# Designs tried in a protein design chat: VHH binders against p49116. Part 46

Target 1, 238 residues: p49116
Amino acid sequence: EGPLLSDTHVTFKLTMPSPMPEYLNVHYICESASRLLFLSMHWARSIPAFQALGQDCNTSLVRACWNELFTLGLAQCAQVMSLSTILAAIVNHLQNSIQEDKLSGDRIKQVMEHIWKLQEFCNSMAKLDIDGYEYAYLKAIVLFSPDHPGLTSTSQIEKFQEKAQMELQDYVQKTYSEDTYRLARILVRLPALRLMSSNITEELFFTGLIGNVSIDSIIPYILKMETAEYNGQITGAS

## First folded at step 20 (VHH)

Design pb25
Fold by OpenDDE, fold request of step 23:
Parts: C-alpha cells; structure tokens; sequence
Structure pb25 (fold): chain B 238 residues (1-238), chain A 119 residues (1-119)
C-alpha cells in the first residue's frame, strides 16, 4: 500500500476571527475552538485510510480521540490562535464565574490543572519545534489508536497507526538526521494527551453548544457533513 | 449589544415550506458561526442547523436533514433557514443563535419566530 499520509495532509491552516478583540469573550473562544475542531475533523476525513474504516468505526474512533486531536491542533496553531491569551481569558472567566455553590474546590482544581496541562503541553511542543509533517503524523498516530474501548476493526486501526509511526520515523530520520533522539523526544510527549479530560476541554472551549449538544453527539454529523466546496452549495441569499 | 431578530414564521400546512430570516447586529457577523435552534412546547431547545463563518460547513441533525437548508449573507448580516416538507413535529419557536457567551441570553439568541405546522 501507499503512504498513509501525503503532502496534502501536512497543511493545517487555522483561520481566526480577525481582528482579535481586546477582550476575548466566550463567544470568541467558542468560535475559535469550533474552527479548530472542524479543521481537525476535516483533516481526519481527508485521510484515505480513515475513510476505509467505515462510518461507524470512524465515528467511534473520533469520539475516542477528538480531545487529543484537538489538543494537538491547539499546539500546532498556538501562535495564530494566541493560545496563551485564550487560556488566560478562560482562566479569568472561570475566576469570575466561580461560585461556591456551583463548583467544588476539587472541581476547580481539576479545571485549573487541566488548563495548566494544556498550556504545558503546547509549550513543550513549541520547544521541540515540531514541524507540519511531524504534527500530521502525530495526529495520525493519535487518530488511529486501537486501544480505545469499544472500537471495531482494531487490527486495521493498529496497522494504520504503525504506518503512521513508520512514516514519522522515516521522516525524522531523513529530515533530522543529526538528531538521533528526536523521534523519541516527540513520541514521549504523546502520553500527556491521555491525561487530559475531554469533558473539561469541552467545558472550557465549547460552552456555546446549544440544545443539549455535545461534541460527542455532534461528531457523527461533522464526519458526514457536506461542504459547500464539494457539493456546490449556494450559501448566499437568493 | 448583540441583537438577533428572527422573522418568517407563521402557520403552514404539512408539506409546506417556510423561509426564516435572522437579522444580526452588534457583532462581526461574518466572523462567527451561526445556529438555528427551536423549542417546541414543553420541550427543551433543539439545534436544527449550523453554518460556519465562511459557510464552508453546514450541519443538520437527522430530524431535519434533507428538508432544511441553512445559509447566510454576510453582506447583509442575515442568516436564513429554508424549511421544506414541514411536519407537525417541526412546530416550535425558532431562534437564531451564536455561541453561548456566558452572559445574557440576548447575546446568544433572538426573541424567536413561531412556526406552526398544522392541517
């Protein structure tokens, strides 16, 4: 079989609302997060191997790993997003909204730790100077994780993950031949993603979901969605 | 101040069509994804459509997929919902909405427009 990823999968450009407002409100944060989520899901959809798994498996897979993909996306797009500013804003909003009757001390701690972990992870990735190819492969490795409960076609998923790993290895060896331990340094960062709560991420970035909508519930629709680019949908008012 | 004003609701027979409009002001409409949500009597809010800021992405729940079409005109700061093949179960107050801002409800959705589907 051919490579898991192509050069087309390396491009990951997030467009932020412009200009950035002086005050980052929840609306701005949710919009930014939504854009990243859609971009991440669209990226996954663009992978032939992902398509080959079938709709049900795809849905299950993304439900299991969307938080990790999203987090990698945050790291990758940290500069264009002004992630530190966003996180600071989230903290401020949280502080302003904290009520003793609504949030326990433990919950507050969990949320704050989560924010810290997000920032730390992104900082660590920045320090490693992860490039677009490496991010693409890392996302693929995360996407094709066979160890989530309830997955079907785990053997195939594992094979795709192995391919992603091998391609990453080959890329790193080729591109960073002088740094023999780069691959290891990069891969060692992945476990941090598993320590992050999807629920907390959703609470922090996606508070704007209406109608009892959750990321989990909307994922199937995102994966099935048609884009105007592909279906020629007229979006202008007729 | 964010303002969302829905219009276009009314009484329609089953199988009929309506086109809802939402006039937006008080924010950079062109930068934000928009929602249509509805609330039937005695029920909670249900999202019925989403469109991204650039109209690249549109989402529909299965309940309305193939029947409803969301669109937007950023130049006019207007959101639309074309509703075809309407059913009695589509009876609800329809709201256009942005992401929840954590502030007043006015920042998230409009006053709504009533759609009644009845023979």
Amino acid sequence: as target 1 above (238 residues)
Amino acid sequence: EVQLVESGGGLVQPGGSLRLSCAASGFRFEDYGMYWVRQAPGKGLEWVSYISWDSKYTLYPDSVKGRFTISRDNAKNTLYLQMNSLRPEDTAVYYCATHWTGSSPEDSRGQGTLVTVSS
Scores: ipSAE 0.785, ipTM 0.890, lowest interface PAE 0.6, mean pLDDT 90
Fold by OpenDDE, look of step 22:
Structure pb25 (fold): chain B 238 residues (1-238), chain A 119 residues (1-119)
Amino acid sequence: as target 1 above (238 residues)
Amino acid sequence: EVQLVESGGGLVQPGGSLRLSCAASGFRFEDYGMYWVRQAPGKGLEWVSYISWDSKYTLYPDSVKGRFTISRDNAKNTLYLQMNSLRPEDTAVYYCATHWTGSSPEDSRGQGTLVTVSS
């Protein structure tokens, strides 16, 4: 059996709206976030093992882990996105809501803590200097997590996760042979992703979805969309 | 100031076709995903189509998939919605919208264009 990931899955190129406006409004932030979300989901779609699980299982997996994938994407694309600036802008916009007494004190605290967690996570990943291969494998490990409730084919999912872990281990040993504990340092960051609320992430980056639309509700459609040329962006072909 | 102006609505018989247009101004249209939303009488807003900034991918709910086609001309700052095989349940005011924003709902879509499907 072939590897879980190929070199085509390593490239993860996010294209930002250009030029960056002087003032980062909610529109810019939402567009940037949407692009990252789509890129992340389409990345998952491009994995043969993911396709092999079937549409229902695929949808369930992405619904369960989209926030983690998105967060890893934020970390990976932090420089291209100017993430610190985006987060600062989000805070500023949030302050307007605070002034209008639209949020409770507890909710404000919760949201601020979430922003802090996001920043800290991304900073920690930057300090580790995670490369494109490592990010790809980490995403795969997160994607093929068998411990989410309601999943079918959990044995197969677990097998894919183990394969991702093994391939990551082999890569790290080969590429960073002098750093004996690099794998452990990388993997120990994954639990931080589970502490982050998908609801708050959605509120911060995807404010104002039309009607009753949620990220959860649109995931099946995103996974079904036709993306013939978009895959080229993932691979850096265009 | 963001401005969106929808046109092309009207009365059509079931099975008929309409093409909606949306003229956009006040922002870099070519940098943003766009979508169409609609509001039927007594119902809330629902999205009916999405197109990425570069037109590389489109998104449709099951309710309109295969019947509606979204497209855009960035050079003309114009969004389109081709609607075929129209049904009475498609009767609604249709809006073009910049993708999700909660800061200024009034700026996120235009005044809309009415589509009535009736025999």
Scores: ipSAE 0.723, ipTM 0.870, lowest interface PAE 0.7, mean pLDDT 90
Fold by ESMFold2, fold request of step 28:
Structure pb25 (fold): chain B 238 residues (1-238), chain A 119 residues (1-119)
Amino acid sequence: as target 1 above (238 residues)
Amino acid sequence: EVQLVESGGGLVQPGGSLRLSCAASGFRFEDYGMYWVRQAPGKGLEWVSYISWDSKYTLYPDSVKGRFTISRDNAKNTLYLQMNSLRPEDTAVYYCATHWTGSSPEDSRGQGTLVTVSS
């Protein structure tokens, strides 16, 4: 009954800290990543289907998928964020850590392999020229994944995912009618998201969070975050 | 170099209120999210609030939600914490902080201001 997403859910505008420092640092990277995380969580909370699942189910879903959702956000915003420049700075920092004998070779190899997988994913999405509507539906498909362990209400979650899939199909067929295989090419990119490590994402992008907090531990608070709109709105606080 | 100076601490009775301020310099305050953290005597650091760069998002742990309000004035480079309905367990040194800069954690927080909640 009605579309899963409206046009307001397609808008995904990331504003970067400005100016970009001449030498990128953990402070800038953490702020940039935090902005993307909050934008992604604000987006998810605004979806009526997500709201209908209730707070406990919302927390479980987001804990299961936040890294996939964040990675889709990185791909969508890669140019605005200058993600390739950020990743290059991280690689340079890791190489300096080897020279300082501060980090094991195994850890550095693991992190470098993750960076390569992330860059490969982002490049593949850019080559497909995924648009904002397609990203919105892909994020919804990832968000409403019923196959994660420990979820409740999986039948309702599956219905919402199916609706996101149908809306993506309708959009692609209408907008890219001469590209028979576009939907299939888009959907086969999603399994790569399950290979992304949340603890490495935290190390790459969220090392600067005060208090050594994990993203998993703050998700209930992010989902209840209070929002303010400067055009005279009072946002309902959790 | 990040510099943060907290003020507004003091002695207050249970149920009372205090307003903490933090003057920021050495970075573009208006572009970065800010935190309040606290350290009770003999305890580790505890996160008590976060506000995004544009004030659009604020976060609180359950221990202070509904009692504490974080705010910022980007024109004055100042962060605030309004603390209401104070309890003895809120007694701590309160620090203003931003994201770590890749150095020690102390480099991204101020010297602190003591809040004592006691009869």
Scores: ipSAE 0.711, ipTM 0.867, lowest interface PAE 1.1, mean pLDDT 86
Fold by OpenDDE, fold request of step 28:
Structure pb25 (fold): chain B 238 residues (1-238), chain A 119 residues (1-119)
Amino acid sequence: as target 1 above (238 residues)
Amino acid sequence: EVQLVESGGGLVQPGGSLRLSCAASGFRFEDYGMYWVRQAPGKGLEWVSYISWDSKYTLYPDSVKGRFTISRDNAKNTLYLQMNSLRPEDTAVYYCATHWTGSSPEDSRGQGTLVTVSS
């Protein structure tokens, strides 16, 4: 069997709304986040191994890990997104809209801690100077996580995760041969993703979704898009 | 000021077709994803369709998939919803929106356009 990822999976180009406004409103933040979400989901779809798992399993996987994928995407696209500015804007919006009847003190603390965790994670990744290949493999490792509850085909998922890990190892060994511990330094960042709340992420970046719309509810529709539409989107994202 | 003006609603028989339009102004329409939502009598808002800023992404819930088509003309700042094979359960006020949020003060939707599907 061929490699899990190819060079085509390394490209991860996020196009931001342009120009960036002086004031980052909720509209801008939501649009930016939406673009990243779609890019991440379509990236997953572009992996043959992912498609091989079937639609139901794919949906379950993405539902389980979308927040982690999204967070990795934030880290990878932090500069292009001006993530620090976005997060600052989110904090400002939060501070301006805090009402005791809507948000408890505990909730405010949780949200602020989450923002801090996001920033710290992205900063840590920047310090490591993670390249596009490494991000691709890390995303694959996160995507093919067999330990989420309710998954089918866990053996196959595990196999794909192992393959991702092996390919990452080979890449790091080849590309960073002088840094013996680089792989370990990279992998130890992954647990931080599991500390991130998907609900809070959704609240921060996708505030006030209309009606029954949620990231969870949208995921299956993104993943079952028609091939023609999917192909068009992939080509447009580069 | 963001303005959205929906039009094209009306009374149609089951199996009929309508094309809704949404004229957008007050923001860079071409930079933002748009979507349609609807509200039936006595029911909450329901997501109907989404289209990305560059029209590369289009999404439909199962309830309308294969029957509705969302499109946009960025040069005209206009969003469209082609509705075919209409059903009585499609009866609702239809709104266009600038982003996924419907509860934010920055959320903008128009007055809506009424679609009635009845024999």
Scores: ipSAE 0.778, ipTM 0.890, lowest interface PAE 0.6, mean pLDDT 90
Fold by ESMFold2, fold request of step 28:
Structure pb25 (fold): chain B 238 residues (1-238), chain A 119 residues (1-119)
Amino acid sequence: as target 1 above (238 residues)
Amino acid sequence: EVQLVESGGGLVQPGGSLRLSCAASGFRFEDYGMYWVRQAPGKGLEWVSYISWDSKYTLYPDSVKGRFTISRDNAKNTLYLQMNSLRPEDTAVYYCATHWTGSSPEDSRGQGTLVTVSS
């Protein structure tokens, strides 16, 4: 009954710390990544279909897919984040770690390969010129994935995913009517998200989290986070 | 470069209230999320609250949710923690903190303020 997403779920505006520091550091990268994570979780929580699944199911879904949602967010916000600059700074740091023997060469190669895959994914999405509606439906398809191990209510989750797929199809056919293969090109990008390592994402973007906690462990608290009206002089919105 | 100074700790009876303050300098406080963390005697460091840079989001673990309220005043570079319905297990040194900025947790937090909840 009715569309899965409303127009309010299409808006996805990330506000970055300003100004960008002369030297990129863990503090800036972790704040920037945390803002994207909170924006992504706020987006997911606001979907009525997600709310209908209940708190335990919501936690299980987000634990299973948070890295895929985060990666879609990186691709969508790559320019406003200056993601290529952030990744270049991380690569330079990793090259110094090899020279100083601070980290195993095997681990550094794993991380470099992940950075390359992330950059290739973001470039492929930019080449397709994915719009905000398309990103919103792609995030919904990723969120309502019934095939993650350990989920309950999988039939209802599958119904919501099928609804997101149908609404994406309708949107693409109406908006890009002369591009017969656009939907297929978009959908074939999604399997790459399952190959992204949440462990390496945490290492790249969330090493600065206080308390030595994993993203997996804080997800229940993020899903229960309190949201307040903001009236300060700092640019940003809820 | 980050400098954080906590104040407002003291002795309070169970069921009482206390308000902690943290003065921040050495970074653009208004651009970064902030934490309160605590260390009880003989225990490790425990996260007790988080507030986003713009105050839009606040997070609490179940142990303090409903009793503690984090807030910030970006114009004064000050972070607050209102603690109500205090329990003996809330006894700890309380630190304000930001994301880790270097190789040591102490680079991102202050020296702390002691809260003792006892009859």
Scores: ipSAE 0.690, ipTM 0.859, lowest interface PAE 1.2, mean pLDDT 86

Design pb25
Fold by OpenDDE, look of step 26:
Structure pb25 (fold): chain B 238 residues (1-238), chain A 119 residues (1-119)
Amino acid sequence: as target 1 above (238 residues)
Amino acid sequence: EVQLVESGGGLVQPGGSLRLSCAASGFRFEDYGMYWVRQAPGKGLEWVSYISWDSKYTLYPDSVKGRFTISRDNAKNTLYLQMNSLRPEDTAVYYCATHWTGSSPEDSRGQGTLVTVSS
């Protein structure tokens, strides 16, 4: 078998709405988040090993790890997104963007802590100066996680995860040969992703994505999403 | 102020076709994904299509896939929905939307256009 990832999987280009408005409204935030989500899902789709698992297994995997993939995407695209500004705006819209009813003090605390964790994680990744290859492999490791309940083909998933880990190791050894502990420093960041609530992430970034439809419920459709390249659609044609 | 104006609805027989249009103004249309949603009598809102800002991606639920086609003309700030092989269960008021939460003041939709499929 060939490598799990190729150079084509390293590219992760997020295009933001431009120009950034002076006032970041919920619309801007939701659009930005949607683009990142779609980009992340389509990135996964582009991996041959992922395709080989079949549609049902693919859906289950993404449902289980979408929050982690999204968060890694936030970290990777933090500069392009002006993530700090977005998070500040989210805080400012907390009362309006999360719930219309009065939030309990405990809930507010949970949401604020989640925002803090997101910022902290992204800052930590920035400090490590994670490159595009490393992000690609980390996302693959997260994607091919056999730890989630209800998964089929767990042996194959585990194999793919191991392959991702091995390729990451080889890459780090080759590229950062003088830093013998870099791999360990990178991998120890992954547990932080599991501490983050997918529900809160959804409330912060995806309020109004598709009505009251949850990310969990929409994932199968995103994974089946058609591109203009596939169906011959012409931009601007009606 | 964001404004969306839907048009093109009407009465059609089962198996017929309609083309809906949505004229957008008050925001940078070319920067945002757009949605079509519908509400049948006595039912909640249902999304029926999505198109990305650059038209690279389109999304359909199984209920309309293969029958409906979403498209957009950014130069004209217009969203379209081609509906073929219409069924009685497609009867609803159709809305275009930038984002739809149903509760956020940031939601934007038009007055809608009524589509009635009946023999």
Scores: ipSAE 0.765, ipTM 0.885, lowest interface PAE 0.6, mean pLDDT 90
Fold by ESMFold2, fold request of step 23:
Structure pb25 (fold): chain B 238 residues (1-238), chain A 119 residues (1-119)
Amino acid sequence: as target 1 above (238 residues)
Amino acid sequence: EVQLVESGGGLVQPGGSLRLSCAASGFRFEDYGMYWVRQAPGKGLEWVSYISWDSKYTLYPDSVKGRFTISRDNAKNTLYLQMNSLRPEDTAVYYCATHWTGSSPEDSRGQGTLVTVSS
């Protein structure tokens, strides 16, 4: 009943540590990435359809798709994050590791290929000038993906994904009525997200996380996280 | 460089309470998320709590949720951990920490404060 997303789900404002340090370091990169991760998980938790799936299904779903959501977030927030500067600093670090013989050549090749794929994805999204509504529906399509292995309740997840697809189509047709191919150009970018490695994303952006924990292992705790706005609204359903 | 100094540890009876403090300097404390971690005798580090830079998000593992409360005072560059309903299993050295700075894990945490819970 009703639309999958409301206007409150379109807002996606990332606040960066300020000022940016003279020399980018793992401390700054990990904080910046952590803010995006928390923003993305807060966004997902706030969707009534997501809440309706139940806690075990929610955890399984987010474990399957968190890297895709994070990557969409990187593309959406690339300007405010100065992502090109962060990626350049990571590339420089990798080149130092080659010179100092700290990493195997095979590992470096894997990571550099992933950086190239990430840069290409973010550039393609920037060229399309995707707006906040379009990003919100794309994130919903990625979140409610029924074809990840091991999921339960796949029929309900599929219905939510179809609803997100329909709402995106309606939005694009009404808002960009003169641009016949816009929806097709947007949707053909999504398959690239499945090729992104969550393990390499963790190496690129989350190496500074205390204990070197996997994001997969902390997802149940992130989904249960306490928020200031949640604490202020504890009298009802949300 | 990052400097973190813990205080407030001690000996306490089961069911008791302690409040840990951490004085931070050498970085912009108000811009970074902070952790409490602990190391029980013979065990590795265990994450105990996390608080975001603006206090908007707090995380707890199931072992301490409902008993421990993390907080921060950005004006005083101080991190806190209120520990209630303490159990013998909570006996450990408690460290405050931030994200690793890239040199060594020890460079991103303090020297620790010992909490002993026993009768």
Scores: ipSAE 0.702, ipTM 0.865, lowest interface PAE 1.1, mean pLDDT 86
Fold by OpenDDE, fold request of step 23:
Structure pb25 (fold): chain B 238 residues (1-238), chain A 119 residues (1-119)
Amino acid sequence: as target 1 above (238 residues)
Amino acid sequence: EVQLVESGGGLVQPGGSLRLSCAASGFRFEDYGMYWVRQAPGKGLEWVSYISWDSKYTLYPDSVKGRFTISRDNAKNTLYLQMNSLRPEDTAVYYCATHWTGSSPEDSRGQGTLVTVSS
């Protein structure tokens, strides 16, 4: 079998609305997040191994890991997004909600902790200076996680995850041969992704979805997009 | 202030076609994804279509896929919805929408345009 990922899967370019406004409103934040979400999902779709699992399995996988993929995307695109500024804006908006007594004390704590976890994770990834290849492999490892409840074809998913891990290992060994513990330092960051709530992420970045829409509900439709349309979107991706 | 004005609704027979338009102002239209949503009598808001800022991404629920087409003209700050093969169940008030910008979801859509599909 050929490699799980190719060089085409390394490119992950997010285009932000420009120019960045002085005041980051919810509209700007939601648009930015939406672009990242679509980019992440279409990235997954572009992987032949992912395609081989079938639509039902693909949907289940993405539903299970979209928050982790999204978070890795935030980390990878933190600079171009000015993520720190976005998060600060989110906090400011949250303060308004607090003043209006819309949130319980416990909920406020949960949300603030989540924001902190997001920032901390992204900072930690920046400190490690993760490159595009490493991000691609990490996303693949997260995508092909067999330990989510309700998955079918878990043996095949596990095989793909192992392949991703092996390719990452080979890449790190080749590219960073003098840093023998780099792989371990990178992989040890992955558990932090599982500590993050998808619900809170959705609330922070995708507030105000219309028509009883949730990320969970939209995922199947994104994954069912026609091949021609999908191909056009990938080639024209930001 | 974000303003969205829908037009093009009306009465049509089953199997007929309509084209809705939405004029947008008060924000940089070309930078934002846009939506169509609808509300049928006695029902809640339903997502109908999405188009990305650059028109590269379009999305449809199964209920309208193959029949409806969303498009946009950024130069004119206008969103469109071509509706073909209309069915009685498509009867609803249709709203142009963007991401939430106000204190409530209602702030992100216009006044709507009524589409009635009936024999």
Scores: ipSAE 0.807, ipTM 0.901, lowest interface PAE 0.6, mean pLDDT 91
Fold by ESMFold2, fold request of step 28:
Structure pb25 (fold): chain B 238 residues (1-238), chain A 119 residues (1-119)
Amino acid sequence: as target 1 above (238 residues)
Amino acid sequence: EVQLVESGGGLVQPGGSLRLSCAASGFRFEDYGMYWVRQAPGKGLEWVSYISWDSKYTLYPDSVKGRFTISRDNAKNTLYLQMNSLRPEDTAVYYCATHWTGSSPEDSRGQGTLVTVSS
């Protein structure tokens, strides 16, 4: 009993490597993407409803939806990340690889179509001016998706998703009372997330994180990661 | 060019401790996550630890969790690995890296530092 999310779950501040290097490379792109992934995973595991489901269910949920959460994060942080600049650098990197290896035209088309779909999703979310509360509830709706195969506790997951949907509805109606169709326009964007390929996301953003290891295989370790606040205060100075 | 120089390896008895260091240069060390990986004789590379750029997140495989501690000093551009309760199976060449690809130590960008755990 109580809200699914608190105000602490609305804050989603991404800190980028600074300054941006003159020549973007795999290390910068992978670090930027890794920061977003860790922020997203820290967000998910801080939710009391998520904690209540247990470690095995948590791992299964995140394995099923990490790419959708990541894509929502890209949309939310697109301006801070300068995502258009990063995508241009990725295209240049892929073109250099194609020039060296003569990759098939079908693969090139598939990757470029994915980049286009990602840009269109981010543009559509920006056009709606989705706020931080709305993003937090959209991420919760995606996280608590009961329809993925292999999940346990699906009835409880469904209850959490319904709670996220109702709280989003309440928020939108109170905050955007003059925009009758805002909730419908927001929710219609969610199916596009299921069209995003996790394999292509890994190729675009994560070629340097742990070498050839997939994000799926490291999810259990990320969910159990140790966390610490950085404390730069000078004791005795204040 | 990225340069990574590992040090602090040596011979230690089982149950003993060592502290490894990695001096980094050629990039903004304070903005990038870092790894320790190791290679035992005749084995492939095994990741040992990860630390995020701001030290907020650390990851360990089950084989070393609770015994090894990764840390960094961004002011000194130095990565550390404190290894406690060492076992003979921890004997390996240890490398630091900004990323890891494949089974080869070439991506560690250094020569590594040998840790030998024996009586």
Scores: ipSAE 0.555, ipTM 0.785, lowest interface PAE 1.8, mean pLDDT 83
Fold by ESMFold2, fold request of step 23:
Structure pb25 (fold): chain B 238 residues (1-238), chain A 119 residues (1-119)
Amino acid sequence: as target 1 above (238 residues)
Amino acid sequence: EVQLVESGGGLVQPGGSLRLSCAASGFRFEDYGMYWVRQAPGKGLEWVSYISWDSKYTLYPDSVKGRFTISRDNAKNTLYLQMNSLRPEDTAVYYCATHWTGSSPEDSRGQGTLVTVSS
């Protein structure tokens, strides 16, 4: 019936721990990443189309795509997060792990290649000057991906993805009417998200979250998380 | 250096209630998410709750959801766990924790407070 996303789904404000420590550490990195993850999950579950799919389908979708949503969030918030500085600190930590012989050389190669791919993706999105509306629709296209194995209701998911694609097209054509190839340039960036490893993302950003439990295992609990806009007032349960 | 001191444990009857407190120092408590974790006799650590830095998000495993409530008072650097409808399987040492902070696992949690639920 109505549009897939409203203006409320464009707002995506990440607040960082303050002040940034003189020497970045795992504690700061995990908090920063956790804030982005929870913001991304809050965003996804607020979408009426997502709510309409039911709990089991929602859990399956988010398990399949959380890393892609997280990566889009990293690109969108790269400046606010000082992501390049965070990645440099992670690289330094990995070099210390080599000195202590904690990781295999093959694993370190895989992790460094992932960091490079992540930086290149974020740089490409920054160079395209992707705006908040475009990010919201790209996240919706990623969220409503019908081609993940094991999903039910794939025809409905595909319908929602096509709607997100249509609304992105309409937005880009209206807002950037003189930039004929903008939509094509934006869409060709999406396949890179499937190259990002959720296992490596967890190692880079989520080592300290909930005692190093996998993100996959906590997705059902995150989707059921209690949300409060508490500013000194208690919000009713209804 | 992170310092976390739990209190409020004790012996309670099944169906009873207990409120745990955790005094935090050595870091900017108001900027970091916090956890309660527990260790039952002969078992490993189990997370029982999480609260975001601003209290906007709270998470619970199915084993305690609806019975336990996590909260924080950032002005007092204090984390709380209200435990209601307690069951014998809730018997454990309860630890206050934050994200992994350094080279030692112990640096990110306190020494714990014992909760025993029995008739």
Scores: ipSAE 0.702, ipTM 0.861, lowest interface PAE 1.1, mean pLDDT 86

